# Miniprotein binders against q56419, part 44

Target 1, 326 residues: q56419
Amino acid sequence: MEGRTLEEVQEEVFKRHGVLVPKKELEDLAKALEEAGLLLTEKVEARLKEEEEKLKRERPMRLAGLSYPEGEREARAFLEAFRASYPGEGEEARVLLMPHLEPSRVPEVYGAALAALEKTPPPERIYLVGVAHRPLKEKAAALPVPFQTPFGPALPDLPALQALDALLPFELFNTPLAFREEHSLELPLFFLKGRFPEARVLPLLVARRSPELGEALKVVLRDFPGLLVLAVDLSHVGPRFGDTPLTRTLAEEARRRDLGFLERLAEGEPEAALAFLGANPTRIDGVEVVASLLPLLRERKGKVLAHRLDLEAPTLSAVGAGTLVL

## First folded at step 18 (miniprotein)

Design cc69
Fold by OpenDDE base, fold request of step 23:
Structure cc69 (fold): chain B 326 residues (1-326), chain A 104 residues (1-104)
Amino acid sequence: as target 1 above (326 residues)
Amino acid sequence: SMEEKIRELAEKLAKLAQELAELAGDGSDPDEIKKKLEEFIRVFLELYELDREKDNSDADYWLQMTIELVWEFMDAFREGNVEDAVELLMYIAEAAERLAEALD
C-alpha cells in the first residue's frame, strides 16, 4: 500500500469511477454485524454445512417472491405478462441463448425467449448452461438434484449427467454450494419449467472455458437429445464492474459488442464471435460458456430476437441482455 | 509492476476478508470490526482503482469475480442480509486468493 488513507483512496475512486463508498455505510455495516450478535461466523458456517447437506437432495428456490412469484397461479400470470412484453413471434430453437439478468430489467428479452419456446416442441431434456458467479473447484460443474420452481421440481436427467461426467477429465459433480444462490440457473429455469413442465434438466455451470465440456456434450447429445440453453448475459459496463460511469460512448461500445457477438453466433460462427470480442473489454458474461460450447454452436444458423442494454441507475452501470435462437 | 501490485493487494484482501468474517462470528468489539472493515474497503478500493488491461487470463477472471463479489457484499449489507454478507466475505477471500495464485 502506498500509505494512503481510506479517505484519499475513496476520493481517487470517486474521481475515476464516480462512485463513493460512504463512511456511513461502513458504520452501518459494523453496527449490523454487531447487532447480529455473537457467533455469526459459526452460525454462517453451520448454515453453509446444513445447506450443503440439503443440496444433496434438492435445490430450493432463492428468488421466489423477489424476482418471480412463488405461487403457481401468480407465476403463470407472470409468464404471460413477460410473453406479452415481446410483440414478435418466436422461432423453433435447437439452441436458445437467453438472459439470466433480473427479469424486471429486461422483460421483452425474456418475452422473446418465451416466444421461441412457444415454437419449440417439448424437449425430453434441457441442457441448461449458466455462468458461475461463485468460485468453482473445476472449470465446470453440475448439480444432479431437483431444482424447485413454482411449477414443481425440475428433475435432473441422471443418465445424461452420468454420461457427461464419464466423458470429462474432471469431476463434474463439484462445488454444490455454488449452485445455492446461482441466479444464472434459477431465473432461466423459471421460464423453461413453466413452458416445459415435463422436461428433465441438466443444470450446468461454467467458470472457465472447457473445450472438453463441448466435446463431451456433443457426444452425450447424440444419445440424449434435448434443447441446449445458454443462460448468459452480455456486456457488463460501469462502476459496478470496474469502469467509469456509463456514457454514450461506453453504451454504444457495449451495444456494438453485444450485437456483433450475437450476429456472429446467429451466422453459426462462434469462433468469429469470440475473436470479435478479443480481450472482452465490455465483459460479455457468456464468453466462457460460448467458448466451452463451440462444437455445439458451429454451423448453426439462427436469429437474434431481442437485445437490450439496461441501466442500473444507482451504480450508473449497465448490463446487456439478448435472446438468440439457433 | 502492475501484476505484482495486484497480487499483493489480492493477498491482503483475502486475509482481511477472512479476518473480517472471523471477527463477525466471534462477536468482537464493534470498533475492531469497523476498523477491519475500513481496512478491507481501503485495500479493495486500491485494487479497484488499478487500470489493468484485460487479457482473458485467469488473473483477469478472478479480478473481475473479486470486484463483483465485493459489490454483492455491499448490496447484501445495504439490504440488511448480514449472514449473506459474511458468506460473501468467504467467497471474496477465495476469489482474491485465487487471483493472487493466478499471478504467481
Scores: ipSAE 0.725, ipTM 0.890, lowest interface PAE 0.8, mean pLDDT 90
Fold by OpenDDE base, look of step 22:
Structure cc69 (fold): chain B 326 residues (1-326), chain A 104 residues (1-104)
Amino acid sequence: as target 1 above (326 residues)
Amino acid sequence: SMEEKIRELAEKLAKLAQELAELAGDGSDPDEIKKKLEEFIRVFLELYELDREKDNSDADYWLQMTIELVWEFMDAFREGNVEDAVELLMYIAEAAERLAEALD
C-alpha cells in the first residue's frame, strides 16, 4: 500500500470485498475528531478513571432504551413478545447456551431460551459466562458488583465468587472496565433476571480458553449449585469480520459449523465439538468459553432448541445464534 | 513471511492508534489528525486484506479483536460518539500490541 492514495485503497477494498468504506465517513470522522478539540484524551482518561471507580459499586445499564426497554412494565411486555416469537416448548436446563447478539436480530432464539427457562426450577444462583469483546488482563475475569436491570439489580454471589477466585492461579477480579459496556453479559442478564428475579449472579467473562476456570467452577458448583449459562454467539462471517461478502456457500458453511458444533454439545461431547471446528474458520464466538468449561459440559446430553444465521445487510455480514439446553 | 508482515503492520497500527488518541486530546491541527487517520486506515486495510489462514492461535485471536474494534471505532464515529471513538483507539492500540507480541 506504500504510495497509494486512500481513494485507490478504497477502490481496491471494494473490488476485493464488495464493501466501500465511504470517503465521506472518513471525512466525517476526521471532522468529528477535529471538533472534539484539545482535551478529548484527557477527558476520556478522566472519564475512564471515574467509571472504574463507579464499577466498584455497581454496573449500570448501557443498553436500556436501545436494545431493551428501561421501564419494568415495558420490559415485561418485551419478554412476553420474545417468548411468543418461539412457537415451541422448552426443556429443563442445567446448562443453557444462549446468544448475546442484539435481541431484535434473533428474537426466536431468545424466545427458545425463555421457553427453556420456563421449564427450569428457579436457581439460587446463575453462573453467567460471557465473551470478552475488550482486552482482558487475564484469560478470564469477574465483576463482583450488582448489575442494574429493568427488574432491579442482579446481585452478585460474593461467597461463590470468592471461592472461585481462591481456586484460580490468577486474580479473578481484573479488568473492571471490560464489563462496563459488555453486551455479552447485559443482554442475556435481562432475560435471566426477568425470569429469575431472586437469583444471585456470577458475571464472568472469558477472553482465552482457561482449563483452570472449568476445573475451579466444577469444584465451586458442588458447594454453590446453580444454573450455568453460556452467553455466546456462533459463526461470524463477512466483511465485518474479515471475510468477503456473504455468499450462499459461506452461509451454508457457517450454518454447517454452527449446527455441527451445537449437535455435538447436545450429545455431551464438547471435545468433539471443538475438534469439529478445527481452526474455527467461521469464527464461532463461544469456542473459548466452551474450551474453558469442558469439565462441566462432558457427558451432559441435551437438545438444540433454535438456530439462526442473521444477516447484517449494511455490511453484508452474518452472525449465527443458537439456543441449547443440557 | 506472512507472520512478519502481520507483526510489522500490527506494530505500526498500534503506534498510529496511540498517536491518534493523543492528537485528539491535545487540540492538534485538524490537518495532522486527518493525515494520521488516513495513515491509520491505510495500515488497517493492508492488515485486513492479508489472506491469512486461521489457526486459532493467540495471534488469530488478537487479529480478530483488532478487526472488530476498528469496525466499532468506525461505527462510533458514524454515530457521533467521539469520546467512545477515542476510547476504542486505546483498545485498538492494546489489541494490536498484543497481536504483535503473539507473533514475536
Scores: ipSAE 0.707, ipTM 0.882, lowest interface PAE 0.8, mean pLDDT 90
Fold by ESMFold2, look of step 22:
Structure cc69 (fold): chain B 326 residues (1-326), chain A 104 residues (1-104)
Amino acid sequence: as target 1 above (326 residues)
Amino acid sequence: SMEEKIRELAEKLAKLAQELAELAGDGSDPDEIKKKLEEFIRVFLELYELDREKDNSDADYWLQMTIELVWEFMDAFREGNVEDAVELLMYIAEAAERLAEALD
């Protein structure tokens, strides 16, 4: 029951992980919370309730001016610059795996995705499957509203979403607030909407693996064909994620796990890809999505177009990103 | 067992996150907020340093989300976004509670 003091725990954590939470920061945070004033939490709750109601109508841009340009002309130039960062040719995709990491960190990986989209006939709809970074009420969720982009709204495919909801053992439209700031949908959507301005979207999030989702999507895709996009990142290593500081050995392990995972997916062997990761020691984001979507990935062969393990020197951490076409 | 220790820390972390958000909302003085925050960080760091066997279970998922949310909470503060920090405490409480539930 009785644990170590904060000072004792912090000393041990610092020795092993290089992580420190300075006492000054805690003092400053406590004072900032007090200075924000009475009713702060009630104000936050009221704002969230209001935002939840707005999300029942549309999902506004949250990253315009931060991760990509707000204006349409600048956004198109941004897309062209990203395509140019990848000098290769793409391949037609029926399934595309692409990152959701900050685009400026992995420009050629997004460029490879654009190269694949150049070879891909415009789909009627895009099944965009991201990773929930906030708790969902269920294993997966969708938000059946327009998502704003610099290229205009990405309209939801309501019939396909309703068909999907009807096939699941849980309500699909279950956690609107989880979409409010979800970059794993917004960042890939910018690129997808820029290339396929007429495609409707099924904006989906996976929290925990859901075999039910994959089986339901297999059925829905028969009646509502489209492009399946797995918007996932790969390894997450370093103190930011619970490891010791990034070393050459840890970085090489992360790269090996990323590439081995992608290569097995490219062979049409998603179960083997998951088995290769075992306990997922480098915390590949994509595992819950892949485990959910097995019926859609089996026997689909393809090609890895790009990969980068992007280093964050200040945090001694790294995140992997890749582009895979199937 | 290691899982029982993680469960106990997760339950405590969830409660501390909820209490910290409540203290911020009721105008508690900064010394009381600081004391609660120090305990919150202490419990988080104990949870953060545990070497548990990974198995791609629900527990691994919720533990990783909890870790990332706590660092995001600290980032929000460092950026001066106090309202975001309070919102993140609410998510941390939920994730830690689900971690505890996943362990029995």
Scores: ipSAE 0.810, ipTM 0.908, lowest interface PAE 0.8, mean pLDDT 90
Fold by OpenDDE base, last read:
Structure cc69 (fold): chain B 326 residues (1-326), chain A 104 residues (1-104)
Amino acid sequence: as target 1 above (326 residues)
Amino acid sequence: SMEEKIRELAEKLAKLAQELAELAGDGSDPDEIKKKLEEFIRVFLELYELDREKDNSDADYWLQMTIELVWEFMDAFREGNVEDAVELLMYIAEAAERLAEALD
């Protein structure tokens, strides 16, 4: 409503979503911006330009020391601990759906992915398809440079990337800055590189569904066989994503949507999985990735190894994560 | 209509995000920055409180992106990462512009 005060809007949002943006936080922000000085925007622009130039050579670790250990020895112990968190055995994967959520939130789900990777012969290359959490210029993008990991650089498969680019109606190598902090690639890549140190990687991001991507990848996979990894999360519910605080009803709906989606994928019916979601009211993260990769998911039967809906208590929000082998 | 309201708010949000990024760079009066920030948050909250039915459209995508980026902006700010917050303002501006375009 035009003309409402900030306080009135805050009150309404609090009533509806159970979240309040404190006025003090705004004051602190304004003060912080003031203290940052006159040339903050120019500094940021200069930094972005420098970072973009660096991304022509390599993608550095962003989450080392935060989400996973920076040191190789500690990183290996980390992998082993995550694997131990999943009590089951895996299955050989031709397609692996795994999360990209903060690993500490869903350790057993990553553990299930590691269990699957233990049963998977080392691939020559990994098609790692993540979700863009920044705007892309095109529906999908790739970054054809080494990605740094504690286990050494994950090297790009340039021939396969070039073959893919040649089959797409848009420039694949777009929006390099979107890769700089993209955790949907970095986090799963940690686990993948740790398990398959010699595999080349095709780091791909999907913004919006691209049927062309799936068709192109289907062709490329004939000449360049490899493991397909969908690095996607599931439901995103609660105030952080535009809902009311997590309730039993909302959590049950999120779980229903997550499991229903994964089960239909496990049956080799990705179109049925998408149809089951409809308008995707619980915001399954991987929907655009799955929609892009339909040709690669059809008729592939598999198994759901793990699922969790993880509560972020400070925001009363929850994110679903799952591991599926096909 | 709801869509027209969302479009208008998105356009306004995009403009405010860009203006905030610019103000942070030119040494503007803290009071002006504060005022602009309050307006930005107000417009965002007005957008956020709207009950738009999801439809998996481009508008739906960009609305969700805008919401998530604003949350990240607030998180970055709470963490004292001002440079990241300014970067996020630029992304918010882009996402909100694309939201507005998707509703035209």
Scores: ipSAE 0.672, ipTM 0.873, lowest interface PAE 0.9, mean pLDDT 90

Design cc69
Fold by ESMFold2, fold request of step 23:
Structure cc69 (fold): chain B 326 residues (1-326), chain A 104 residues (1-104)
Amino acid sequence: as target 1 above (326 residues)
Amino acid sequence: SMEEKIRELAEKLAKLAQELAELAGDGSDPDEIKKKLEEFIRVFLELYELDREKDNSDADYWLQMTIELVWEFMDAFREGNVEDAVELLMYIAEAAERLAEALD
């Protein structure tokens, strides 16, 4: 029954986590909300309803001009620069794990993914599995529409998506708005579409582990073979994610967990990779996707091509990214 | 218990997020909005600082999403994106409500 004041909680949070929400910021926000005027929330709700209707037809670029160039010519040069940032050669992938972190933060990790795609025969379709950053109605979702890119639209594989939907115990096409801003699909798709301009795409999101998704995908991949891409990040550590400020010890533990996870996946042992993480104390992002897709990862051996734990000095936090081929 | 505290805070946070979104649309004075916002942040910080043992549960998932959405809400405001901030309050309310439900 004992409640703390805002000042008391802020003091404790600052001491333990190094984060602060000053009262002046709260005053400024309150004024901005009032100055935006009456009916602000009704306008937002109406806009979201309109965006949801548009998402039934296409998913427009949200990050062009921010994370990658708007124009096709510049976008191709951008891809070439990223490939050059990884001086090694890749290996053929039937399954590719790649990040969705801002590309400029981990250029050689995306470069390693491009090196792997360079060795991979062009697929008819790509199963692109990202991580939902907004609530989904179900454990997983898809959006069966073209996704716009600087290289042209990435067309959906409607027959494969419909087959997948038919095999699941829930509606697969269940949360269009969750795709509106979802960078875990848009950022990897830029690289994939640039390398495989003719491939169709199954854009999929996982919120929580769904064994049903993995079993259904195993069946669908039999009839609709293609490249499986796990578009996931690894450890998330530091105050941005609920930790104390990043220390060398926390960073080293995050690296060990990232690499141990990837190495066990590379040995074809996804259950061992999950067991290695235990309670997932460094918040590896990809755990829900791997846990969903176990039937597709078992006994597939491969190689870790790249890894980086990217430090965020302003937030005293870090995010891990890796490239794995199976 | 720890889980009862988290459930109570999550329910309160969800209600506060909904109320903030409604106040933004109804012409309330800045002082009234400020007080609600201070309580919203106070409740969030209480939730954020709780030292819950991780167990890969649905509660872990929704807690992490709630934390990230609240920081994203603050980022949207710092960038001057007031409509985005209101949209994020709606997602925060949903995530916090699901966190509370996961602890039933």
Scores: ipSAE 0.835, ipTM 0.926, lowest interface PAE 0.8, mean pLDDT 91
Fold by OpenDDE base, fold request of step 23:
Structure cc69 (fold): chain B 326 residues (1-326), chain A 104 residues (1-104)
Amino acid sequence: as target 1 above (326 residues)
Amino acid sequence: SMEEKIRELAEKLAKLAQELAELAGDGSDPDEIKKKLEEFIRVFLELYELDREKDNSDADYWLQMTIELVWEFMDAFREGNVEDAVELLMYIAEAAERLAEALD
């Protein structure tokens, strides 16, 4: 079967998704790959190897100077501005659901998280559970090293991490390279470290739902109490994620799914929240995290503090973000 | 079947991603790189245009991961981050392989 030409496929995708990958961009890419030279793969492999070795000691900032200021003074001003963007008051959190989207896109949602943190006693440790945007070798992973921030390093809670590893049927300390650029940890951690400079951190990533993780964490939390943070976004809709361009109908559905999910979590009904999503047609990012942490979310009542569906105009796509306290 | 088509495209995409990552390192003929890149994008777009109903399966997960990684690859390229683009090709290869495996 003579496969469709690139042009034919491009035209079809453009018609359906409103996205065109210009042929010129491919030419420019090919040229860029050529100009990068013959040793690019070896260079990349060597870089990855070096970075993996570095990750045995620390996780450096990747988004400093891009998503947030690198300098501490400027970083504190950044936190204050984000807090100011949310006009309300927070509530004490035992569990905090907050976004990991680019902060400038949803400032008031991060502001709501900061408002909640203002009402939260300083925890000894923070269980920071993010979403893996890279392949993991296991359903979940942890990186037991200091994470750099403008406020100093966020130190790992090694005893608690070790206790968690001992209760899991898989090696928790897997896929260290998945943490290198993972924004679902770095961005929330900026805000958390800024508010709680002395808290130790358990940086966790979830790929696929792991009921074992939730059960293990429930046990660990008894001996190692702390703040649980779900660093998750909500709906992902539009061409970037496989849909047609954002329409009013699609946006309304995304908001309905987001709010319906958060409201059921706020009522202490995480299973009902998952059931409400069904096959998750609007791609709520945090679904696998919530599914993993059911034992920790059951019967916890709370409040939705903020929600936003933010448009990425260049791709006509949108991402939902919310802040929930339990 | 739709699943078989997805599996075939995923296998092909994985292979092409790996080959592109290797070609970028071996100083291959620019024309060969361009050809492989065109084929890679074609295969991706064929996969991308398939209207697969979400079912929260492993296949669904890896398909979504593959799509998102390819977008990141395109973004990295537009930004001139060639090393990041090659790294992303390696992740695309892995995700697409895992997608194919989930459909076996």
Scores: ipSAE 0.714, ipTM 0.891, lowest interface PAE 0.9, mean pLDDT 91
Fold by OpenDDE base, last read:
Structure cc69 (fold): chain B 326 residues (1-326), chain A 104 residues (1-104)
Amino acid sequence: as target 1 above (326 residues)
Amino acid sequence: SMEEKIRELAEKLAKLAQELAELAGDGSDPDEIKKKLEEFIRVFLELYELDREKDNSDADYWLQMTIELVWEFMDAFREGNVEDAVELLMYIAEAAERLAEALD
């Protein structure tokens, strides 16, 4: 409300959401901005421009040494450990739904994905469809450059990407900077490249549902067959996402929605999965991706291999992750 | 209406985010930056506390994007990644603008 002090608003937010943004943090931020000096914005703009130019050639690793090892040997050991975290066997995938959450948070879910990949013949190409966590200029985007991984570069399938672009009513190759820090592609790609080193990749991001994307991909997949990967998370609940702190009731609802969504997808009923979510009150991350890819998901039966709702304790929030094979 | 209030706050937030991003580069008075930052956080928290029912609209999408980006901004700041924080301010400005537009 106009006229409230920062402290009053902070108090109200704390009461409602159990989270406080400390005044000290603001002071530290102001100080950090001050210390960064008079040309920080110019520096940032120059950096962004430089990064955009680099993205015309390649997408460098951003999470190497943070989310996964940078070195190939260590990266292979990492894959093996994650695979070991899932005790089951996988199924052959034509479509793989897997998470893009920080791997250490949901190791067994990634392990399930690896288990599925073990049963999957090496594809010629991988359609990797992630979620845009940055604004896109269009409903979807692609970056037609090599993505760096510890296992070498994941090379783009330019012919297939061009075929897709030609079928879309918008420019597919938009918003390159949105790919720079996008973990929804980088993290899944680590696992995919590790398993299928020779596969070409179509790195795609979805912001908003595009039925045209699904129809276009259906046509492209006929001429350019490959593995379809939905790199999506599930429910996002708690203060980080606008809710109250995680409670048993909220967690149960998140799990119910996650599993209900995945189960309906596993039955080959993606429209029923979307209808089940309604307004998506628990913020299933992959809803726009699934809504875009309906033609590719219809009538495909599969299996849910893993699910977890993972707590981010510092924010009392939780994110759902799952692995589904179709 | 709640939608009108969200639109107003989104417009304010967008402006403040842009101004902060600009001030970080222009060597502005630290006191001014601090004041602007406090205002930014205040406006965000006012937006954040509003109970909007989800409807999968564009407004819903951009509101969620805005909230998540602000959290990332705060995280980047806590980690001492000032350049990333400024970049995130630019994204917040864009998301908040698009939120406001979705409610016009």
Scores: ipSAE 0.733, ipTM 0.893, lowest interface PAE 0.8, mean pLDDT 90
Fold by OpenDDE base, last read:
Structure cc69 (fold): chain B 326 residues (1-326), chain A 104 residues (1-104)
Amino acid sequence: as target 1 above (326 residues)
Amino acid sequence: SMEEKIRELAEKLAKLAQELAELAGDGSDPDEIKKKLEEFIRVFLELYELDREKDNSDADYWLQMTIELVWEFMDAFREGNVEDAVELLMYIAEAAERLAEALD
């Protein structure tokens, strides 16, 4: 049976998902790949090798001038504008759940996070737990180097990171290249460093749920107290993520899942929050992070400060974002 | 079975992603690159159109990762970021391989 033609597959995908990959775009890409010439793969490999070596010393800004200003003065004005976008007051956070979505998409949600940080005493260290959007070698990873920001470098807490590594059944310091472009750390770190310039940071990524991580962190937090930040987004729905185009019904379900998840976390019932999601049909981004950090989230009561489901119009998809304090 | 089909497509996708990454570096015939790219997209779309229910398995995780990385790949080349696109092909290859492994 002659396999379906590209056109037949495109038609079927269009019918189901409302998305068409134009053949012309493929031609343009093929031409671009050709024009990039004989050395593109070698160049990319060389670049990756060079970047990996650099990551032994520091993590440079990747999104400066794109998602946030590179200059400190402009960056401070940026923080102030985002704070102004949230009209409410924050609460003191021991645990902060905040987004890592492009800030311009959900300014008031970041504003709510800033409001919470205003009510939070300056921590000695910040446990910044993001989501891996690249493959990790292990269930979780850390990068024990300074992260560059417009406010200066965010310095790692090496003693606390080492203590954490010692308690884990796997090597914590794995997959350094996964950190190079990881926005789930860079974007929230901008806001955190801007508010707490003297805090050390533990930049952590979670790929798959690790109960061991939560238990280890619970022990480490006793000797190395600090602010725990879950840098996670919520529902991911629409064609970009494998669904049909956003509908009212799909949006309502995404919001229901997001708010139901956050509300159960706010009641100090993280297991109930996970159970509420079941198979996570709306793809809440932070599910693996929360599942890893159960021991740290139990019995903590808090408040949902903000929520938004933001439409990406070009793909008819949407991403949920929220701010929760515990 | 659905799982077997996903595994087969994932294996093909991984191979094609790796081959494309290599071809981009070899100064290969544009027609060959185009053909391989069309095949890559076809295999992806066949994988993408499969109605797999979420189950929070490793396979579910790697399938989602693969889908998201391919979208990023498409975005990168539309923006003219060819080096980033090639890098993303390498990640797609890895994610698709892990998807296949999760279904073994």
Scores: ipSAE 0.712, ipTM 0.890, lowest interface PAE 0.9, mean pLDDT 91

